# Ledger of designs, part 417: VH-VL binders against q96il0

Target 1, 167 residues: q96il0
Amino acid sequence: APERGAERRDTAPSGVSRFCPPRKSCHDWIGPPDKYSNLRPVHFYIPENESPLEQKLRKLRQETQEWNQQFWANQNLTFSKEKEEFIHSRLKTKGLGLRTESGQKATLNAEEMADFYKEFLSKNFQKHMYYNRDWYKRNFAITFFMGKVALERIWNKLKQKQKKRSN
Key: E = the ipSAE of ESMFold2; O = the ipSAE of OpenDDE; V2 = 0.75 times the mean of E and O plus 0.25 times the DockQ between their complexes.

## First folded at step 19 (VH-VL)

Design J2 (framework fv_ebrasodebart; at its last look DockQ between E and O 0.43; V2 from the best seeds 0.66)
Fold by ESMFold2, look of step 19:
Structure J2 (fold): chain C 167 residues (1-167), chain A 119 residues (1-119), chain B 108 residues (1-108)
Amino acid sequence: as target 1 above (167 residues)
Amino acid sequence: QIQLVQSGAEVKKPGASVKVSCKASGYTFSNYYISWVRQAPGQGLEWMGWISAFSGDTNYAQKLQGRVTMTTDTSTSTAYMELRSLRSDDTAVYYCARDVSYGEEFDYWGQGTLVTVSS
Amino acid sequence: QAVLTQPPSVSVSPGQTASITCSGDKLGSKYAYWYQQKPGQSPVLVMYQDTRRPSGIPERFSASNSGNTATLTISGTQAMDEADYYCQTWDDSTGYYVFGGGTKLTVL
C-alpha cells in the first residue's frame, strides 16, 4: 500500500464517492465509506407525494451530509499532508532517509509525533470549535423537523380514518 | 458556477445608514459563512465580520461593534450588511466573500459595492 | 491585535522570480492566505493554508510560512501578474481576521 494513492492530495478537497441505489428503491440507502471523507453517504428516497415539510427535512439532511463530507474530506487531506511534511522535516534533521531499507515509509515514534499533534490541534482549534457548534445546531434542527414530520403523518392518518367513517 | 452579485453603488450623507445585498448562486448557501470586507480608496482590505448562512450567528470586528448588522435570507440565498451612523471615513468599496473556514479563507468574492459618504 | 507587515512594493522584470513577504508575530503557527487584486477588480484567492493553490491558479505561484514570515513566490513572472497582493491570517487573542497592508507588484 504505497502512500500515493488515486487521490490528488493538493487539488482534491471535496471528494465524495459515487453510489446510486436501485432506481425503484422506496427507502433511503447507506452507501460505502467515501474515499476522501471516510463517511458513509445516505442516498435519500423521494416519495411521489412528498409534503413541503418532508421536502424541507430531506433538503436539510442532504445539505448537512454535504457539509459534513466536505469538512472531513478537507481536514483529512490537510492532516495527511501536514503529517508527512512534519515527519519528512524531522527525519532530515536527524540525518535519516525517508524510507527504511525494506522500502517502507520511515516514521517517528509516539513521543516525537506528540509535537505534531499538538501543533495541528492548535492551528485548527477555532475551526473545529465552530464545526462542533454547527454540527450540534444542525442535528437539533434535523431532530426538530423529524418530529414535525412524524406529527404531520399521524394527523394525516387520523384525518383519513375520520373521513372513511363519515362516508 | 459560483457567483456573488452585490447591489449597486450608493451615496449617503453622514449619519445615515446603508444596506448592501449579496446574492449567492452555484453552491449550497446554508453550508457556508459570508464575510464582509471593505476597502477605502487607495487603501488595503479591512475585515468587517462574518455571518453563518445556516444559524445566523455573527462575529463583528470590534471597530464596527454596535454599528453593523449582518443578516441572511436563505430563501433567496442573499446576505445583507447594514452599516449605521455613517461618517466620511466609511467611504469604501464593500465586498462580500464566501467563507469556507469560519473567517479564515475567502474563496469567492462579490464585485464590490461603492458606498460614498459625503456632506 | 495581530499586525501583518508587507513591503509596499516589489519590482521584477518579466521572467524573473518575485518574492512578497508577510511578517507577523508567530505567523508560522497559523495558516496564511494570499489574495491578488488587479486594478478595478475584486480580490482573488491565490494561495491558502500556507502552501496550497486553488484550482485555476498557475503552478508558478507558490507560498511558504515559517517562523514569523509567510512568503508568496511567483516564478516566471508575467505582465498579467502585476497587481496588489494581500496576506491574511487571524488574531489568536480576538479571533478577528487580519489582512496585511498590501504589496504592489510591478513587472517592468
Scores: ipSAE 0.702, ipTM 0.862, lowest interface PAE 0.9, mean pLDDT 86
Fold by OpenDDE, look of step 19:
Structure J2 (fold): chain C 167 residues (1-167), chain A 119 residues (1-119), chain B 108 residues (1-108)
Amino acid sequence: as target 1 above (167 residues)
Amino acid sequence: QIQLVQSGAEVKKPGASVKVSCKASGYTFSNYYISWVRQAPGQGLEWMGWISAFSGDTNYAQKLQGRVTMTTDTSTSTAYMELRSLRSDDTAVYYCARDVSYGEEFDYWGQGTLVTVSS
Amino acid sequence: QAVLTQPPSVSVSPGQTASITCSGDKLGSKYAYWYQQKPGQSPVLVMYQDTRRPSGIPERFSASNSGNTATLTISGTQAMDEADYYCQTWDDSTGYYVFGGGTKLTVL
């Protein structure tokens, strides 16, 4: 059976710049903007005594970050490719080369580019609507779990205070 | 490597129900949708519906409304499609597919599950 | 519901260029996707977002979209390219995916 080569989509290599936060940091770290998504990755702190609920929250935040990074990396790549194709097509139709006589990259005027933006937005409108919906759902879930973790921490502190008063 | 592995072939009587499973691996399951597509013998592809692996939100084809239920189990990275009140015209190969970026392409497909409805 | 129309069959000689069209009123405003299906196999994505080619798909595969018509082009068609080809889009009015009827490509 021929090895079906792994269809590596040109997913922007998840070369999330492995900004390694200092090992002793008790805080989340924000990395530099990703070159594809332009989003700043967050390195989540892992407590030594992480509760199951804290772990669930951390995983949800991490997965949401990955989801968001992938979405914007793909959107930016799609936008860049389609923009280039549009410019090339229009220049060709005008009988113009890709470079001016001065060797500069030939560009289209603002009116011509407005047609590109209109078409691009039209094609991607529903995708953006679903993205926004899921973004809200994910953030709501994260906020909900943040609340649960906060309550758990309060409860654990109260139990510890009671135990200290009983001894 | 990304894979979708479906359950085995099923033979059912008219009026019965069938539940097909699709186990996903090699990616973050909750970050994608799963679509179900069927193909009757010698016919084209028919989209059945999608499910969000994150929220459990579903959208079913109008023709299948009331008869189809899609579910996911994030703990096992498995999607399920249940079709009820089976008819002879439901005889088809059923595919699960990973749905990328909210209704764009199906980039990975299961191997398919043959469901035969016979009296 | 949106409808995508494909020719039922296309025949091409080895080494020639095959063109498969897909027509639909939504294709002017939505992306087209293309799948290849060989007998007894699952569909395989061969083109996405009108003109983009997944990794692992040969360069002889290309696609274009003009108005309400998407076209899959296979240059230098080989015997291994014999398959059913399906176009697909999204209907924003229903939120449904729509497949074309499929085109059987025969390499003679």
Scores: ipSAE 0.771, ipTM 0.889, lowest interface PAE 0.6, mean pLDDT 91
ESMFold2 (binder alone), look of step 19: mean pLDDT 92; pTM 0.937

Design J3 (framework fv_ebrasodebart; at its last look DockQ between E and O 0.50; V2 from the best seeds 0.71)
Fold by OpenDDE, look of step 19:
Structure J3 (fold): chain C 167 residues (1-167), chain A 119 residues (1-119), chain B 108 residues (1-108)
Amino acid sequence: as target 1 above (167 residues)
Amino acid sequence: QIQLVQSGAEVKKPGASVKVSCKASGYTFSNYYISWVRQAPGQGLEWMGWISAFSGDTNYAQKLQGRVTMTTDTSTSTAYMELRSLRSDDTAVYYCARDVNYGEEFDYWGQGTLVTVSS
Amino acid sequence: QAVLTQPPSVSVSPGQTASITCSGDKLGSKYAYWYQQKPGQSPVLVMYQDTRRPSGIPERFSASNSGNTATLTISGTQAMDEADYYCQTWDDSTGYEVFGGGTKLTVL
């Protein structure tokens, strides 16, 4: 039975930048911008004695990063494809080739491109509204869990100080 | 591989409630929405509503307002749809679908759950 | 509420080109999506964002959007393409998803 090659969906590969932070780093690392999303990935530090609350925060941050990377990678890809299709369609309508006589890529004027931007924004308006809403909710949740982790750390430090005073 | 696996067929009486489950796998569940779509026998697709797996935010079709409740359990990557006060016209195959880009496209579908409402 | 109108049926001979239209108000300002459903099966996404084809969908499937009409085109139609096809979009005022009534494609 011939192995039907799973044609990779042109989903922007979740190319998690293979940036490997130094193994001994006790800090979060910021990688180079992703080629599709143009967002810089963060490599989150995992403490040896990570609390359940710290783990939950880390996972939430990781999932949010993945969510954000996927969104912008898809948006950038969609924008690029639609822009190209728009240019090709307009050039064809004008009876112009894709290349000028000098061999340069034919371009549209600013007024024609303004029509593209208006249409693109219209088609993507709802998606952007929901994205913004979810962005705020995710960041609020992250901030809330950061606060909880901070309180937990303070409490643990206080308990340790009390134990040292009692001995 | 991404999969949505739904609960089995249900037979209910008029006025009863039904709860259908949809277990998701192969992706980060909390990063997507789940939409529910039903199809009566020999009829077209009808959108019922969506739920955010992250926030639990919902949007229900007006026709089903007050009768439908969608929920998610992120720990089990499972979505639930409850329909109350069942009528004969609620007889349909119910589908869950992964909703990509905030309700734009349904790229993965469950196998469907037949709900029969009979006296 | 946004309404999408599809022809109830389209017939095509094997190897010919099938065209299925979907008409709706302001469809030109929104993306159209297309689903294929075979008897007893779940719907399958065949086109998204007007002209984009998911991986695993044959190249003979294409789509376009002009004004208030989206069109699904199947070139070189095969017997396996016999199915119900649904267009889909959203309503900006409500955020509701809207399906067309569906088109039965018969390959004669």
Scores: ipSAE 0.832, ipTM 0.916, lowest interface PAE 0.6, mean pLDDT 91
Fold by ESMFold2, look of step 19:
Structure J3 (fold): chain C 167 residues (1-167), chain A 119 residues (1-119), chain B 108 residues (1-108)
Amino acid sequence: as target 1 above (167 residues)
Amino acid sequence: QIQLVQSGAEVKKPGASVKVSCKASGYTFSNYYISWVRQAPGQGLEWMGWISAFSGDTNYAQKLQGRVTMTTDTSTSTAYMELRSLRSDDTAVYYCARDVNYGEEFDYWGQGTLVTVSS
Amino acid sequence: QAVLTQPPSVSVSPGQTASITCSGDKLGSKYAYWYQQKPGQSPVLVMYQDTRRPSGIPERFSASNSGNTATLTISGTQAMDEADYYCQTWDDSTGYEVFGGGTKLTVL
């Protein structure tokens, strides 16, 4: 019988509201963007014979994802709330209402909004600098453990090859 | 439920050291910093420093630099603060607090540990 | 070295509005945080990032931060609100955290 080439499906339907990986999946899965952080979570595969080193790597990745998701969820909320408060405060100072006479939300022009962006960046500068530093430290640790796992897997393959030669 | 439980009260002589523990539960310990804050009897709050539960990085108040050491044990979700060369003016209640925004915000506090330094 | 100045005490009648100030150089360019401490207890976060209220804190608590002054406001003050209140921010030059001296709120 002839050998077959499998055509890969390059896309899955968008718009699936709930992501559930198969119960017996052999792969990590990337879910849809989180509602609050806008980051795509990874759903990690846990093999039956996961080594202690593999377990440490997976937990490190899970904890780092949680940390990152929480940081951006909080920052997105803070940004949105402070932006609205800034607009309301500036409109009040100008003697204007929160809505135009047509009922649409009143807004500020680009020059006025530039003041908000500068103030927000200034207030959050130290926090973002520490976040960036911690991000680098976490990614370095993850990369290091990924390398150790790769070496462990190579060593296991070499050990199996040696056993086959001796038998 | 997020909880920080500290070790019991200590009585020390001047020149001694004290090590206060703070066991965390109900959250991913390695994802937050721990700040230490002390309060002398009848006085206000004084920040001592923070430690990252992930990296072990620390930032100590200048007044305490050289006398304080903060550590963590991730396997037990426990933070430690050691204060050396104790003086009578180190008599205070010592609090640990979960530090959310890199020294900006303390959302959960331990119950406090009274350390009394007297001759 | 940043300094946060609070009045040592504030007295209010039940049902009245209490206002506790916290003054510091350029405080409005940073976030202010507020903690409540009842006698013999640990501090509890009651306002964060100038105006935000944690879950579980009554709606009668509000706060603002502008210019050099942050203000904690308790409307409809109750006897259970009697406590010490601390403001907190950071020092840009050292990175150290700074608490105000505290304000004793008495509900008469």
Scores: ipSAE 0.728, ipTM 0.876, lowest interface PAE 0.8, mean pLDDT 86
ESMFold2 (binder alone), look of step 19: mean pLDDT 92; pTM 0.940

Design J4 (framework fv_ebrasodebart; at its last look DockQ between E and O 0.50; V2 from the best seeds 0.70)
Fold by ESMFold2, look of step 19:
Structure J4 (fold): chain C 167 residues (1-167), chain A 119 residues (1-119), chain B 108 residues (1-108)
Amino acid sequence: as target 1 above (167 residues)
Amino acid sequence: QIQLVQSGAEVKKPGASVKVSCKASGYTFSNYYISWVRQAPGQGLEWMGWISAFSGDTNYAQKLQGRVTMTTDTSTSTAYMELRSLRSDDTAVYYCARDVHYGEEFDYWGQGTLVTVSS
Amino acid sequence: QAVLTQPPSVSVSPGQTASITCSGDKLGSKYAYWYQQKPGQSPVLVMYQDTRRPSGIPERFSASNSGNTATLTISGTQAMDEADYYCQTWDDSTGYEVFGGGTKLTVL
């Protein structure tokens, strides 16, 4: 392999190298867990001859991934902050320090923490109910469009076979 | 930058309808709800309802049931609020707001649209 | 009935601490939100989820929510803080959003 070819791989602009590899290696890419949502992002493959229906499906999947990651990032942050506030409040009521003798953050026992979990669930019940409803609506829509794309691909193959036979 | 830009002021007669637009930019429109809130001159804020930009689901304040219709157009990232059978006490500034956490939090607001119902 | 009651007005001297209360039945079992509205302007979210401050809101703004009362506190109050302040939560039974009547903060 020429050295100029290897150098161009390392120095070429990302726009010049956006072409996907041959079909054998082209597919969606799954990244590491997001720090805040703990969800793995999908980096969606964009084929060169993407149909309008395929584009609609990809955008729907991208928007749903963003929506889901934002929801859980927000909820995880809220949970963590409220948990710390609850622990700090209960430790102060007991006259205890915020750190153990070893310098680690002090905690509460399981029975004490049960009050926090009940409070958090109660405060966030309606939000999670709407999240679940919207999650199901989004997944139904995605499944519906996946079916439409599959039928479109079968139809295009049948048209190609009919064209081949008539020629 | 997240921005909500509303249509201009309107003057209407009692019994007419008004439709206020709210164009969103700087975020994925379909992933949030839009709430509508109005404020009569010298008065406080009154919630009117919300709409999901993804599903079109709505929740209207009981006071306005039957008179209000909220819609969205995802292709233009625009929300609409239509109020029918206008009365003099519907004179207010009408705001759209981005609704976070399913009706809990209004983090970005439009500039407001004054609707005056007179004569 | 989810009703949020605020005092109509609060006056403070510059540099002093202002406290604006918001009372509602079992308000501490829900999240409280606070909005600032200056004359002729749209409301601005200044506190969310009881105690959280959005980026861009000065650290002198703080809030609490316990029992039946949420409180917005502005320390070192400045003339620019003069505005109407609204608390907000939701009604569990109807799912409707509820605003307080508003408090006019005057800085003299």
Scores: ipSAE 0.712, ipTM 0.869, lowest interface PAE 0.9, mean pLDDT 85
Fold by OpenDDE, look of step 19:
Structure J4 (fold): chain C 167 residues (1-167), chain A 119 residues (1-119), chain B 108 residues (1-108)
Amino acid sequence: as target 1 above (167 residues)
Amino acid sequence: QIQLVQSGAEVKKPGASVKVSCKASGYTFSNYYISWVRQAPGQGLEWMGWISAFSGDTNYAQKLQGRVTMTTDTSTSTAYMELRSLRSDDTAVYYCARDVHYGEEFDYWGQGTLVTVSS
Amino acid sequence: QAVLTQPPSVSVSPGQTASITCSGDKLGSKYAYWYQQKPGQSPVLVMYQDTRRPSGIPERFSASNSGNTATLTISGTQAMDEADYYCQTWDDSTGYEVFGGGTKLTVL
């Protein structure tokens, strides 16, 4: 049975930015913009003594970043493909080639492109509404856990000070 | 590889409840929705509802309001669908599916769970 | 509630082009999705966002959306393409997913 070559889904490769922060960095690093999403990935620092709460926060931030990267990578790809298809279809309808006599890519005027944008926005309206909702929920959750981690750190510092005073 | 594995077939009496599980693997579970779709014998696909694996937000088909409950366990990457007050017309194969981009496409499906409601 | 209407059956000879339509109000303002289901199997996504083909789906599968009608086209239809096909979209008012009634494709 011939090995059906796993034709790579044009899923935007989970482009883990190959940006490797310096190994000794005690801080989060921001990578260059991803080629598909145009979002800058954050490389999260992992402390040696990471608490369970800090780990939960880090994971939540990582998952949210992945979610956001995937969403925008897909949106950008969808937009680009549909835009190209629209242009090609309109040019064909006009009896125009895909290239001008000068060899440049044929383009549509602003009015014709306005129709594309209107249609694209209409088709993606629901998706954008849910995205916005989830974006707020995720950021709220992240902020909440950031607060908890901050409180935990304060509490741990206070306990350490008390222990030093009793010795 | 992305997989959805459902629990086995169930036989129930009218008025009983059934809970079907769907274990997801191969992706970040919390970043997607799970939709449930059922298919009665010889009939078409019927959407039942979706759940956000992140927030637990749900949207149920109007026909099933009050009888269906969808839940997720992120620790086990498992989705659950409970259907109560079972009727003979609830006899169907129940599918879980990964819902991509907020109810757009169902790109991965479970193998299905047959639920038979008989007196 | 949005309703998608499909023909109950379509028949095609091997090597010919099969066309399955899906009609719904405002379908031109929404994406259409297509699923293939073979007997005793789970549905498989064959087309998404009107014209996009998932990886692993043969190039003979294509789709278009014009006005309130989505169309799945199978060029050079093969015996293995015999299945039920469902279109799907969503209802903006409710957020409900909506399936068509399904079309049985028979390859004669």
Scores: ipSAE 0.826, ipTM 0.913, lowest interface PAE 0.6, mean pLDDT 91
ESMFold2 (binder alone), look of step 19: mean pLDDT 92; pTM 0.941

Design J5 (framework fv_ebrasodebart; at its last look DockQ between E and O 0.56; V2 from the best seeds 0.73)
Fold by ESMFold2, look of step 19:
Structure J5 (fold): chain C 167 residues (1-167), chain A 119 residues (1-119), chain B 108 residues (1-108)
Amino acid sequence: as target 1 above (167 residues)
Amino acid sequence: QIQLVQSGAEVKKPGASVKVSCKASGYTFSNYYISWVRQAPGQGLEWMGWISAFSGDTNYAQKLQGRVTMTTDTSTSTAYMELRSLRSDDTAVYYCARDYSYGEEFDYWGQGTLVTVSS
Amino acid sequence: QAVLTQPPSVSVSPGQTASITCSGDKLGSKYAYWYQQKPGQSPVLVMYQDTRRPSGIPERFSASNSGNTATLTISGTQAMDEADYYCQTWDDSTGYEVFGGGTKLTVL
């Protein structure tokens, strides 16, 4: 059975960025903007001797990127579709077509569009509050694990220095 | 490909507790919420609450506050709902559902778990 | 607490258009969602965010939401569409999820 939930999420699933980093790179890469989220994905390097803690950090960063890409892809699509629907509805109420005499897409002025902006923010207020809360929690967790990895590496260097002194 | 598989039916006495499991597969478990919804025999759907699989944050329906506990285990991609101090009117099918829009929509549902509370 | 009201039942002939309403105070200022539940099965999301259709849901399903009323419309209704249909939204004051009482669609 096909995935249910959102038309965009099923039709254009977030795949890996179309940018393909070199296989032998020793660094993370930043790819081109995703066409739906407009965010640049990171392509993560997996080192040969990755510690369990380093692996946990990398997976947390990968999962957070996926989460963030999906959120903004969905919200950008929702915003675009609802904006077009709002404009179409207001033009119909005025008895106007979708195109001007010059062939350009008909639009509403800034004052007319203010109603759309207010409606969209109101309908999406709770969702964006949860997103912001989760964004802070995720970034705090990532920073915390980056600190733990840094301390692990310092500790390993100190143990290597102790071994040399003991020999 | 996305699946939510729930634990089997249970029969309980009034005053007991029940813990229903919901094992998720086919998606990144920590990136979504899980909602629990129940349906008494011949009746409609009743939302019980949700849990964030990342943070463990919860929101419980007021009717159930103090009687329900929702948890997750990210290592097994499993959500749990425990309902305590069971009464006969807690007899229902209990569903877990993936909560795609941050507490607003349920895009994938488990098969349901019948809990019967009988003297 | 928000309350969503649906008719208990709707009957249509095969091939006709079914309309199922969902009424709630200022429902048009929120998103409405629709679920289909066939006997002995779990609910299935059939419409989301007022007008959007998930992948795999037939084009004969459509929906709208304005004012106090959301409407699920099934054109060319088939026997397999016979099911219970629930609307759902969010309570602004509590953040709780709210379901309508459900509508039994019968295809005669």
Scores: ipSAE 0.730, ipTM 0.879, lowest interface PAE 0.8, mean pLDDT 86
Fold by OpenDDE, look of step 19:
Structure J5 (fold): chain C 167 residues (1-167), chain A 119 residues (1-119), chain B 108 residues (1-108)
Amino acid sequence: as target 1 above (167 residues)
Amino acid sequence: QIQLVQSGAEVKKPGASVKVSCKASGYTFSNYYISWVRQAPGQGLEWMGWISAFSGDTNYAQKLQGRVTMTTDTSTSTAYMELRSLRSDDTAVYYCARDYSYGEEFDYWGQGTLVTVSS
Amino acid sequence: QAVLTQPPSVSVSPGQTASITCSGDKLGSKYAYWYQQKPGQSPVLVMYQDTRRPSGIPERFSASNSGNTATLTISGTQAMDEADYYCQTWDDSTGYEVFGGGTKLTVL
């Protein structure tokens, strides 16, 4: 059976910005904007004594970041491709070349581009609605787990203070 | 490599229930939706519903409302589809598929699970 | 509920161009997706978002969307392209996915 080659969608390579934060950083680091999503990746700090709850929060944040990066990388790519196709189609219909006499890329006027934007928004409306819904749910979950981690840290500090008073 | 591996074929009596599993691998399971699609013998594809692996939110086809339940287990990266009150017209190959962009495209499919409903 | 209509069958000679249409209300305002299904196999995505081709799909596959009709085009059709083809979109009112009835492509 021929190895069905892995359909690598031209998913923008998850170019996790190879920004390596300094090894001794006790903080989250923000990388440069990703070339596809234009979102700045966060490198999450991993404590040496990470609790199960802290680990769960970190994982949720990492997965949410991956989700968000992928969504916007795909949207930006789709937008760019469809925009180019629209411009080419319209120029062809007008009997115009892709380049002006000066060698510049031929462009459409604002009115013609408005039609593209309307069509693009219409086609992507549902996707954006679901994205927004999930964005809120993910951020709510993250916030909730942040609260739990904060409470756990407070509780652990109180227990340590009690042990020091009893000795 | 991304894969969806489904449970084996099932034979059920009318009125019984069937639960099909779909184990996902090769991607972040919680970041995608899983859709279920069935195909009766010699018929076309019929969408049954989708589930968010993150939130557990579901949307079921109207025809299957009340009879179908979709669930996910993020710890095992497994999706489940339960169909109750089985009828002869539920005889079909059932597919799970990864929904790449919020129900737009099914980019990866399971191998299918044949469910036969016979008296 | 949105309905997608496909011809039940299309026949083409080897090397010729096959065209499969999918008609639906407001299909011009939504993306169309195409799946290939060979006998005894799972469906395979062959086109997405009207005109985009997944990696691993031959360049002879193309698609367009005009008005309420999506079209899958297979240039230089080969015997291996014999399969059932399904178009798919979604219904904005329900969030349901909708498949066409499928088209059997025969390469004669």
Scores: ipSAE 0.841, ipTM 0.923, lowest interface PAE 0.6, mean pLDDT 91
ESMFold2 (binder alone), look of step 19: mean pLDDT 92; pTM 0.945

